VH-VL binders against Cytochrome c oxidase assembly factor 8 (COA8). Designs and how they scored, part 1

Every score and structure here is a prediction.

Target 1, 167 residues: Cytochrome c oxidase assembly factor 8 (COA8), of Homo sapiens (Human) (q96il0)
Amino acid sequence: APERGAERRDTAPSGVSRFCPPRKSCHDWIGPPDKYSNLRPVHFYIPENESPLEQKLRKLRQETQEWNQQFWANQNLTFSKEKEEFIHSRLKTKGLGLRTESGQKATLNAEEMADFYKEFLSKNFQKHMYYNRDWYKRNFAITFFMGKVALERIWNKLKQKQKKRSN
Unless a header shows other numbers, all headers, positions and changes below count from the first letter of the chain; antibody chains aren't numbered by Kabat.
F, E and O are the ipSAE of ESMFold2-Fast, ESMFold2 and OpenDDE, as the mean of both directions, binder to target and target to binder. V2 is 0.75 times the mean of E and O plus 0.25 times the DockQ between their complexes.
Where letters were taken out, [cut] stands.
Atom coordinates printed by the task and the answers are left out, and those that the model quotes come from them; centres of patches stay.

## First folded at step 5 (VH-VL; framework fv_pabinafusp)

Design R01 (from R00 with heavy chain E99D G100A)
Fold by ESMFold2-Fast, scan of step 5:
Order: sequence, then C-alpha cells, then structure tokens
Structure R01 (fold): chain C 167 residues (1-167), chain A 122 residues (1-122), chain B 112 residues (1-112)
Amino acid sequence: as target 1 above (167 residues)
Amino acid sequence: EVQLVQSGAEVKKPGESLKISCKGSGYSFTSYWLGWVRQMPGKGLEWMGDIYPGDSDTTYSEKFKVQVTISADKSISTAYLQWSSLKASDTAMYYCARDADLWESFYYMDVWGQGTLVTVSS
Amino acid sequence: DIVMTQTPLSLSVTPGQPASISCRSSQSLLYSDGDTYLHWYLQKPGQSPQLLIYEVSNRFSGVPDRFSGSGSGTDFTLKISRVEAEDVGVYYCMQSTQLPWTFGQGTKVEIK
C-alpha cells in the first residue's frame, strides 16, 4: 500500500497518531520505536462493551508497558551518558583530542570499548537482575489474566450458540 | 452491524453552497479512513479524497482539491463533503466508503454508503 | 496518475457460462512491500459498489468461490466460472498502489 501519510506528514499536529488499528478491529497494534527507550509501544484496542476482566487485563498490560518503557529510557540515557564520559576520560588519559581533524567525535576501538561494556554490565548487574525478576512476575500475571479472558470469551460464545440453536 | 448512512438527495442551483453527510455506525469511527467517490450520470467511479476522523487529517485527489472540502465531526460519527459554490458539472451520485487500512496506507473500501444524488441545474 | 484500462467494456453471457474481464495498468502495481494493491468491485443496478476481490486474488467475505482474481505487474484478470443472474452489473478494477487511487472505466455484464 502507498504511504498515505507521506504527503501530509509535515502538516500533522505533533503527537497525533497516524496509524490505524489492524484490519481485524479487535486487535491491538504496534507503533514505531520510542525515541528514548527504542522499544515499540503497543496501542491497546478498547472494546465497546469491555468486561471488568478485560479492563483489568488491559490496564495491567498498559502499566507493564509504561514500567518497561520508563526502565529502558532511563537505562539508555544512563548508558549514553556514561559511555561519553568513559570515552572522554580515556582520550584524556592518552593525551588525545576529543575530536578528529574533520571535526567528528574521536572514538575508541572495539577492544578498548569492551572495557566499558564489561564495567557497565557489572555495575548494573543487580539492576538488570531486579528488572528480569519483575518482568517475569508481570508476564506471569498477564498470561494468567489472558487465560481468564479467553475462557470468558469461549463461555460467552457457547451461550450465544446455544441460544441461536434453541430458537 | 457496520453501516454508513448518507444524507438525502439534493437539488440545487449553480452558485449555491452544499454540505452532504455520511454517518458511521457499528464500528470505531475514529479508527478508519473514510473516503468520498463521485459517479457522474452514466459514468464510472472517481476517488475524490478521504479523511481520518481521529485527527481530521485529509487527502485529496488533485482534481478535487480546490472544488470541495472534506471534514468530520467525531462526536457524532459523521463525515462531510462540501462545496462553497456548486456548478452544473457537480451533478453526480456521491458515495462515502470506509477503507480497511491496516496502517497509514489505503487497502480497499469494504463498506459503502447508499449514495447521495446531487443535481445542479438552473 | 496510474491509468486503469478494462476490456471488454460490455459482455453478454449465457447463464452458467464463464466470463473473464481484463484490467491493465499504465504502471506496475507492485508496491515496495512486495504486495500488489489491485481490487475488484461490483455495482449492481441501482446499488452502491461492493467489494469482490482485494489485493489481486483474495475474495472478500461472503463472495462466492465462482469469483477469482489473478495477475501481476500491469495485467490482471477477474474470472466468473459460472455467471448467474445475481452477477449482472458493472465491474470495476481499482488500484491503491499510488495516490490518487484510480478506477478502470468499468465492464458491464449482462445476461443473454
């Protein structure tokens, strides 16, 4: 399909969604990567007659997404800041300038950067461990409620089929 | 049941203004592009343009860009096609149709209104 | 603009016999995502157009299996294996590969 928004992109109000839900009207859809977290957000479809159980599942998924986005936005910001500080520190230690003759940022080779990655991972090990633990807890809860919603929908469809057959 | 219901037939004189409507029901009105198609008497179909009611973003065919204005009022699930000054050449059947767009791109028109006949004569 | 040309302009068919309608585009309808955005509509007398086939060969919900679409690039065909009285009307191909969306001029199908 052609990019419908390509000719209108620069006239659209900032922050307005230009994406339509998937063809099947009851499905969620996935947006572009967030600028800060680099994660793709999920925009949740809200059914016309959402059950209390469906609402609870949706809110849990929305809250989990917000928690996840916040974690990675902060992590990426911290990573970028500490990476620049590490590079500047190492270049200063070597007596080198911060920029090349062409005005581009001076860089360290992959072997030198390996020291930074090892240090960053070591420093953040506990943080990542807690993130993974909380992520598992949240996903178990989401899976549990998805199962409940699925059973509710099956039960409702069976009730509807029986009514149509009886009449 | 997904439906598009259009306003009734109009008989107008050249130079008069007109605004016709298309009301959506049975679906999320703000989630689908809504297009307008013209069919002149005894002729084929011409796509005029469309609107995304969620943010009122519009696309026009260049042929129709200066002739008409497309708008929508999401509070009443209604889209509009309007002329500031009608011409005899505007005499046609006008259809509204919903597209089944997956993204920002057009796929096809899956639901059509019944049509609004506009007759412009002196 | 992409120009869509249909042949024949009119077709008279004996009930139960097959019918075939051709649609040609002035440019390839293959989009950069690998899909081809060519669709077929039927307008029965006094009615609004209705979708028959989307993206070359996919039948829309409720469309009988006697309707089939095929083609690629610039050459497309709609086939009706056994024409019935209900199939009378004007058939239109449409492209949505490039703005503006454009229709063929239509093919009128009548019963002999």
Scores: ipSAE 0.000, ipTM 0.457, lowest interface PAE 17.3, mean pLDDT 79

Design R02 (from R00 with heavy chain E99D G100S)
Fold by ESMFold2-Fast, scan of step 5:
Structure R02 (fold): chain C 167 residues (1-167), chain A 122 residues (1-122), chain B 112 residues (1-112)
Amino acid sequence: as target 1 above (167 residues)
Amino acid sequence: EVQLVQSGAEVKKPGESLKISCKGSGYSFTSYWLGWVRQMPGKGLEWMGDIYPGDSDTTYSEKFKVQVTISADKSISTAYLQWSSLKASDTAMYYCARDSDLWESFYYMDVWGQGTLVTVSS
Amino acid sequence: DIVMTQTPLSLSVTPGQPASISCRSSQSLLYSDGDTYLHWYLQKPGQSPQLLIYEVSNRFSGVPDRFSGSGSGTDFTLKISRVEAEDVGVYYCMQSTQLPWTFGQGTKVEIK
């Protein structure tokens, strides 16, 4: 009878590259800029004996980072989309193509773009005002918890000194 | 209004798996920790653990760390408590409760689900 | 773990009379941030627990002023100035100063 050479093999695809802090992190680490927000993420060092208060501060900072990243990713995407639509619309109105005769991308001059920037800023005034309000509220909360963590650390150091002194 | 709605009562045999749910509504689900509390028949309350739904980070009471798994799906504002293999000693009422606020300095359970009764008998 | 001990385990009260429940912790509940994380819950028959008092003495929203909490360190008291029929149930103290959160064994309050 002929030999059956049925081989089962698993081919694992190459893994997706993931952002990872270098080495053993004893401090916070700054990552590469996000594709859409253009902000650098911070990866927070987690102590082995993190207190609940320290954990809350870290999560508050992480949540604020996510909120900030999402806001700027959306803002940058909106800006880029509306800018391209504006350029395209104005070139159509002038009877121009999207490319020059040399094949280069057609552009508007600074004077023509001034109208877009003025309109964009005016249109987004309220949105930026709400962003600033929320940004200050978030930073106030972070500062408040930073103060509580500082008090906790002072208290712990005082307790350790009392133990040493009583011996 | 702020509510936590739990899944219905369960009757199971020893060795069976089980997953019960707790759905939050009327508040920002990722702004609070969600805790689980066990109450055995005729007994008091025991804190089992909690989860922060924003990143699914969990904390367990040492007694429950091996017995159960806590998880959450923030896209549907639902937390879960799961057993891989039930024991008769798991017979109890299980409550979920909104535990701690991310934005405020408090650590207490202010809103509770109605409870899920789990009965494990052969 | 911090052990929470309640006394008495059961209490029968004549309507309109005061009631007092004690809660003792195995170590101080004063946290390093200066706050004391001791809370009181009521579980009425057939119902979920409900928050009565948070951080020793603060009444939760909607809780009648006949309920009051006091104490410090390791000794805490819940007082009901005038017990009503709707106050029947099991009262629990709870600490969240240290993980894991722990409850007292409960005090059953009944009407005579």
Scores: ipSAE 0.027, ipTM 0.658, lowest interface PAE 7.2, mean pLDDT 85

Design R03 (from R00 with heavy chain L102F)
Fold by ESMFold2-Fast, scan of step 5:
Structure R03 (fold): chain C 167 residues (1-167), chain A 122 residues (1-122), chain B 112 residues (1-112)
Amino acid sequence: as target 1 above (167 residues)
Amino acid sequence: EVQLVQSGAEVKKPGESLKISCKGSGYSFTSYWLGWVRQMPGKGLEWMGDIYPGDSDTTYSEKFKVQVTISADKSISTAYLQWSSLKASDTAMYYCAREGDFWESFYYMDVWGQGTLVTVSS
Amino acid sequence: DIVMTQTPLSLSVTPGQPASISCRSSQSLLYSDGDTYLHWYLQKPGQSPQLLIYEVSNRFSGVPDRFSGSGSGTDFTLKISRVEAEDVGVYYCMQSTQLPWTFGQGTKVEIK
């Protein structure tokens, strides 16, 4: 018999599992945090009779999610790489080895890392400013289309009821 | 798959009560109107009325308003058509069918049940 | 109530030949929203009705392109470009512009 997790994950023949949204879901599903971005993905439910406006909203939300995921995955990788390079450079300047006597990776204390954090933030100030600007623009667009979808639902309900009662 | 499954055929005598059912599956039952259509033997189709299961709002054709009651139980995705006292003239095939929803306002029947044959004779 | 009248009541067609069914309403089916709510259904022998065309000319999902609908106001036509054996049955027009929804009396299509 195949093994399945609580999230309806299928277990491969080799024992490796794969995450997927519940197949019986009639609502949005929130997944586990992405290992690179640390953000939880949202898997959007697609209604059987999705309107063009609803499809546009869903695609905008999906695209915004992907953009956000990619930004933070790249930022986290850049941070990790530059942090590692800073640590190696500082240890070399102090005449210390990159590894301890036990073969473990040598590290710097929080006070020594303060210089790196300050420099990383100042170096990336422009990038974070542009990210915030784009984030606000995208959320404004999403809110706008959510409003349009809500109005469409109200008008469709009123149109349906009014036509039925028009005798 | 979207389906409407109706209860089985009924043979009744005049004056008896009857309640037939239509169970929806594969879609949001509370988001669509569900209509009832009568077809007398060898005759055409007649729209009887409909119900919106989300709030149990009903619409009846004047011809059927005093003859039948339409109801629904959204907890089991089932709609009902019922008679308090059957007449021989109620002998017919009865269909349930899905109508419009809130997402795409349509005013036609896209999915039909298999039909319930009701025979009323002495 | 809006009365729907179909012509002819019966139609015998040689396989592969075209067929045409007319539907006339007692009043205009144009609704105040600019849409015309006339639909066509097919009931095959021993089966439930099935939707063919909605709102005059829109083919329902899975319906072959040999079926087409046209018309406006009070006069509507359903055409089958090349009738096949599987097209045998009773065709009904329906209006949903005004309550109660009403059907035509039906047109029986059969093969010669």
Scores: ipSAE 0.000, ipTM 0.450, lowest interface PAE 19.5, mean pLDDT 81

Design R04 (from R00 with heavy chain S105G)
Fold by ESMFold2-Fast, scan of step 5:
Structure R04 (fold): chain C 167 residues (1-167), chain A 122 residues (1-122), chain B 112 residues (1-112)
Amino acid sequence: as target 1 above (167 residues)
Amino acid sequence: EVQLVQSGAEVKKPGESLKISCKGSGYSFTSYWLGWVRQMPGKGLEWMGDIYPGDSDTTYSEKFKVQVTISADKSISTAYLQWSSLKASDTAMYYCAREGDLWEGFYYMDVWGQGTLVTVSS
Amino acid sequence: DIVMTQTPLSLSVTPGQPASISCRSSQSLLYSDGDTYLHWYLQKPGQSPQLLIYEVSNRFSGVPDRFSGSGSGTDFTLKISRVEAEDVGVYYCMQSTQLPWTFGQGTKVEIK
């Protein structure tokens, strides 16, 4: 059987793209919070006459958003899993069941949960440090290209005025 | 250390297909365009095109648009250059190069692969 | 396409003497953001090209200060104040102001 085009899975748009409206907007659109990362995605408007600089800026912002969403989705899932494991382990140690008499999930008091939070933060300290480093790098690049795009727009306005005067 | 590592030399016959690779490491692969440059034996450099690995958006030089396909797999930080049917005139050294530095601006190639020599002869 | 023309095509230099390479473009390389995207590369024998100068006059990291770039519009120059043995190779100018990116034909620098 012939293979047609690229498999969408290889270059699949971020899950965030699924919330884009059917009709194209002339403005950026903000979507609902992602189930896992709890971050609101931004869908960027693509001008018909997008310059190479504008395209680079947009791609940097889209890539940074995808990176940020992936980080927090993974972090939140890891936190939830480890929290449940900690609670189950401590309840077993106390000889308590996983459910209260009312059928609700059994829980630990604030002092006991403080141990978990301290351990989780300590365990993930290096990961958060690397996240912050990359976050600063990304925002510096975005700011730099925003400046270049602004200069390009000023230059184009000057060129348009000169063209009008020469005619 | 930022580096681009290319696949090994290839010896092919006219009409055969070929896919060569360029693997990036030491940097955010999806944050940079990745370009391909051809150098025919004893000749200068020719820009073929580039790809943005984050969404696989490609740009081709008109001369190469029909000859090759550029692709990337961001999950393994690897870009590809592919021919469906090789010609003797495709004999050349092929370089991949990272296009620009996020801190100093784009639109130049700062890191180059070691090159992949492709020889097409009967 | 923008055409890049280098002169001379070949240059033999006595060690310690200066060398100068010119690059001319068929169109202005000044981009609408106010920057000029003209770059210089060196390809040493048997090696990949390496970036020397980006955006006319900026030395890339690790490039010795004996290398300098200058120019504007359509006329650009790469200068080596004191040529050393390790400077042997082919020098290329390149523009990235307009797609497709284009290279000059190259200037071969040899030691006498």
Scores: ipSAE 0.000, ipTM 0.529, lowest interface PAE 11.6, mean pLDDT 83

Design R05 (from R00 with heavy chain E104D)
Fold by ESMFold2-Fast, scan of step 5:
Structure R05 (fold): chain C 167 residues (1-167), chain A 122 residues (1-122), chain B 112 residues (1-112)
Amino acid sequence: as target 1 above (167 residues)
Amino acid sequence: EVQLVQSGAEVKKPGESLKISCKGSGYSFTSYWLGWVRQMPGKGLEWMGDIYPGDSDTTYSEKFKVQVTISADKSISTAYLQWSSLKASDTAMYYCAREGDLWDSFYYMDVWGQGTLVTVSS
Amino acid sequence: DIVMTQTPLSLSVTPGQPASISCRSSQSLLYSDGDTYLHWYLQKPGQSPQLLIYEVSNRFSGVPDRFSGSGSGTDFTLKISRVEAEDVGVYYCMQSTQLPWTFGQGTKVEIK
């Protein structure tokens, strides 16, 4: 049978920070914030007797984490890039260089930067609306499957108690 | 429109290797499990196994786990079924089918490929 | 593995008359989450299988209302209220309650 979850390679900037929990951990592990997305990755524990339903929930949570990480990594990079381009463009329009006579980075005042923020928010409104819709859908699905897994675990506990009592 | 398109018919000799394909379109390929089903000439359907293309995790029916390899390339939305050494008993129609997705609770095959006929004879 | 047994293996139906196919499983198909994963497929001559009914009684999109499914536990039935020429083919029940997923041996339906 092919290796389960064998190799996971992510490309910077889109990707989750690499971290390595203990080999025989029986719990989920939380890593440091990702360099690009600023979100903490979770490494999910895989039980040896994982049910198909538990596997589906885990994959849904893993896929949602990857989707969320990629969205915010891309959003943060786009913001930083466009911010630099805006500053550079405005300084050129004023006939100013990228650095002052003292060698410091030339900057824009708060009122000028407000133009950038308003433009960025307006430009990305549709993108953020789609993100929120998908985030809602994903969390609904996760909650639904968590409920189904909970029912499965209740059933299994009842079967275990009956077996032990019957000897 | 959601579609699964399979590779064309194959005629092979015993001992030869073979890799057939199933390409998905019109949906998020990495959000659904994809299964393979065998149908021997004049016989019923047999589930062989499935793959989740998002992480290439596979499940095999015991009967098929040493006979075939299931894989996927998510960059081109294509899944594969492969034999290292074909036998005459591998002569059959092979179907790929889309199974459950991450966001719905269904565990059935709703979209099927057209099938790939594999004939193995000397 | 769960064994799925269909009866009858073949039936000939006069057009417009009802047809009934039974499917019995070797163990209960009620999953621990409260759902029953029993589905019905139709394979028309020379075509791929197509989904008719999922989770016992739910008609798949585009499937005519003359098809209905019922049952629980280990006994399931697919009914066609009035068989038409386009309904000819082999019908399969399938369980996905337990891996590996398994199919019944099929029921061939033909017109008299």
Scores: ipSAE 0.016, ipTM 0.630, lowest interface PAE 6.4, mean pLDDT 84

Design R06 (from R00 with heavy chain L102I)
Fold by ESMFold2-Fast, scan of step 5:
Structure R06 (fold): chain C 167 residues (1-167), chain A 122 residues (1-122), chain B 112 residues (1-112)
Amino acid sequence: as target 1 above (167 residues)
Amino acid sequence: EVQLVQSGAEVKKPGESLKISCKGSGYSFTSYWLGWVRQMPGKGLEWMGDIYPGDSDTTYSEKFKVQVTISADKSISTAYLQWSSLKASDTAMYYCAREGDIWESFYYMDVWGQGTLVTVSS
Amino acid sequence: DIVMTQTPLSLSVTPGQPASISCRSSQSLLYSDGDTYLHWYLQKPGQSPQLLIYEVSNRFSGVPDRFSGSGSGTDFTLKISRVEAEDVGVYYCMQSTQLPWTFGQGTKVEIK
């Protein structure tokens, strides 16, 4: 049968070094939190003889990470923007300035801020439900492909043993 | 609706450069591989190579590796096929096609562009 | 490279009669994950190719039940149970088990 690496992709020598962690051994590692999403990125290690199925699993995990990062970056920006707008709107409605006499930012009491948080969660409920649905789908797909990769590795080990016996 | 829309027909002279495009819409452009297929006049289909737009990772058929460059710009959901110097033998219909997604199927071409006819003559 | 060979190269069918196209590969298309990556496409006159069958026997969305695929290893068959006028075109098998992806030379199906 053809080699697995030759069958689909040439993973080449390039790319491996770029994804290695700071330590001498190359493996997946977690970076510092992103400024906007507050999530830690994972840098994926690319093995030298990556099979097409292993590549597909890695691409799926990378794409899922990017989707997750983008969702939370957007959510955090929306939260910050709407929080500021809520505070300004509420202060204006009460006839208060945006600054106190001492020059500090005017603040709302805990009860009013609690109202904002409840409203924000309620308003974004459906969006978060869609996120959870997609997160579940993605994790199911990742688990499925992890299983396929495991079967591939078992198959290849069996083929190697058969070739050894033939020689 | 999921679709791939390719750039219009091109008439060029030998030695000229050319870059044709394939724009995806109606799906996550970065979640699928995109392949290029050549069909010479009156001949069958030949796979040239593919690209994963999420990280611009490319694969080429050995026959086409030195003839063309495949690239993509994920910000506008567009993939490209380009020649630095065209030859008369490059005269063909060129198709882009979406290959299998990262979630289910393994590299079948489910959605095809309408094709870009490239004619190279003196 | 895996070589894909189709037979026949041309087929004339009376409307309503069955048609069968064979595709042979120079080596097994069974991949190490247990799946077989053989697909069938139809190119109607003046149109782009369209997917009919993927991974040997799975009909693509919207493809009529009259189309079916079968086979294993190196020998594959596409069957049309009752050929209709809209089925005219060139049929191609393709493998994606090994790079580069390769197509058969095509089978032209016409109505008589």
Scores: ipSAE 0.005, ipTM 0.577, lowest interface PAE 10.3, mean pLDDT 83

Design R08 (from R00 with heavy chain S105L)
Fold by ESMFold2-Fast, scan of step 5:
Structure R08 (fold): chain C 167 residues (1-167), chain A 122 residues (1-122), chain B 112 residues (1-112)
Amino acid sequence: as target 1 above (167 residues)
Amino acid sequence: EVQLVQSGAEVKKPGESLKISCKGSGYSFTSYWLGWVRQMPGKGLEWMGDIYPGDSDTTYSEKFKVQVTISADKSISTAYLQWSSLKASDTAMYYCAREGDLWELFYYMDVWGQGTLVTVSS
Amino acid sequence: DIVMTQTPLSLSVTPGQPASISCRSSQSLLYSDGDTYLHWYLQKPGQSPQLLIYEVSNRFSGVPDRFSGSGSGTDFTLKISRVEAEDVGVYYCMQSTQLPWTFGQGTKVEIK
């Protein structure tokens, strides 16, 4: 994963085309980690003859992914902001500068940072509980739609078999 | 309360352009499809098309595909129906309606706007 | 396109008596997922349409139990067990099994 000041080593393929590139599968693929959420996005393949039900399932999965990306991007941003504020406050209380003798950012030891981590986790407990409840709801809906799509595909295969048996 | 509020009545001449709106409130605008339905004077309901505001993906009935453009601005929870050049035959009541939710696997219209009357005459 | 045909086109009903509306589709409305996407709407005079019944037989929230839907394949029925003054309006069936969604031509229900 790139450091804060480093450029990203890889970017997801930016194909605006509906067709798969020669070296890419005509299937879903996983991109590089998002710089804010640190989650890898899934880029969904859109079949030529996508049914309305398949489209709804895909949109539900895409919306759920965006919801996840937003949640973790916000969580990580909040963590980083509060961490910097905590470090700054503690250094100020100790009468220490923001930079070390070598010009690096001054930091707190592991024992001092443990207090911050415990407080942050405690503070965000309810937020994570609501995230988990929404995650269960979303996965239930996705599983239900996946079941419907599976039934649709079985039905279509049966109809196709009947057509092949016709005179 | 879930509500769709449409723009006011319009009186236009043939050849003029028009854009009418439908604003959603009380629900997640980007999680539902929004459809447009035409009702000509004294006639029944005709489905024109729909849009999923989350990605602006649209579906049109072939009859309306070249006549109108459906769009949405998710930042203000508003969908639009637009004509580049109106005809007298476009005189009708136009309804927007919420069609389907990602959570509940349905394809019916459960919430309707109040309608926008469009009159096109010389 | 699937064509939806309603009969009768108009009904005059004595208050408290039953009413029945038929809706026939040009093709089966059974979708490949095993569900049937046939819905009923009511448009009261001067008002927007409102959902009554979805997926053949399910009453929408707040709809009185005097309304019931039934049917399968291409033949569907909406029944009102005891018609009341507030039930006056135009009833529409709609299919969402196949794009484009299509409506029946409507059945006007009025009180004698």
Scores: ipSAE 0.006, ipTM 0.577, lowest interface PAE 9.8, mean pLDDT 83

Design R09 (from R00 with heavy chain S105Y)
Fold by ESMFold2-Fast, scan of step 5:
Structure R09 (fold): chain C 167 residues (1-167), chain A 122 residues (1-122), chain B 112 residues (1-112)
Amino acid sequence: as target 1 above (167 residues)
Amino acid sequence: EVQLVQSGAEVKKPGESLKISCKGSGYSFTSYWLGWVRQMPGKGLEWMGDIYPGDSDTTYSEKFKVQVTISADKSISTAYLQWSSLKASDTAMYYCAREGDLWEYFYYMDVWGQGTLVTVSS
Amino acid sequence: DIVMTQTPLSLSVTPGQPASISCRSSQSLLYSDGDTYLHWYLQKPGQSPQLLIYEVSNRFSGVPDRFSGSGSGTDFTLKISRVEAEDVGVYYCMQSTQLPWTFGQGTKVEIK
């Protein structure tokens, strides 16, 4: 029988619960899509011999993931809220109820919804521009440090190889 | 606009506890490591350790590992250095310093606090 | 721990004359990523240390061009081409190639 581990809090970014990598995993683990951001979280494996540079890269990747998850969770929530407000506002302007005779939510046609999408994009243009700028900046930094870690691993292999041959 | 502001000077007796603070402003507090440096009267600089406030991950110099505790409260952008029981040998100026960011360069101290003078005498 | 040794410990300079400070490490500061993490700080009397040079030769923002850093491996030099009154203080080299970070013992620069 397997031994019982300590009970731990098991929550992913943006409220996804019960996501955790297997205890014996020696690799990064990819979870299910977050219900708010619709992005898959990554749990990073932490090796016992992690170098300061590897730790920096991991923290950068973790922080970037959290930033990305929060941005899209907030954006999706804002979109849903404003979409409902727009539909309700337009239905009131037409003198229509919020529900059809069949009890379904009353909807607007595609032409009317096009007005909402245009307004939402215009209102959020600056926010999306700053998101894209920061996304590229973050990915550039991650790529740069991935290169540094790769060089570190090459140097370590060369050192071990040299040490093995020294008499 | 980026600055670190430390708590005021302290005068203590041996055996007393103490907690000093370092408050960051003008930057993302959780995106930078924050280090503590000791300078004994008339002597040079000694690195004590650092903290990454985003997850409270700490690193200590072996000399300071049992002497002090480093912590941070990210809700108020403040880091702390704490002693459970002060000794006369703890008399020194203590600096906090920002240790680079996650994007550019590997650990250098670009912004320093003004220092907190701690005097421990009987 | 990597030991950092500075020479000289004290230097008196006539204004406008050059100054040179050496820093030696007990181990190579060349990190496995190909970079060398050696930095220089200045502590003016009664003030906090301030960054002058990072990663051997890069001048920090706002630092005058009369300051320059050079070196490789275990031997590093900070040069001031023309010492000004505002340059007085204690200069420290620091390594961040290996934990714990360590400082040299300092070089005091005074005006004659």
Scores: ipSAE 0.000, ipTM 0.533, lowest interface PAE 13.3, mean pLDDT 82

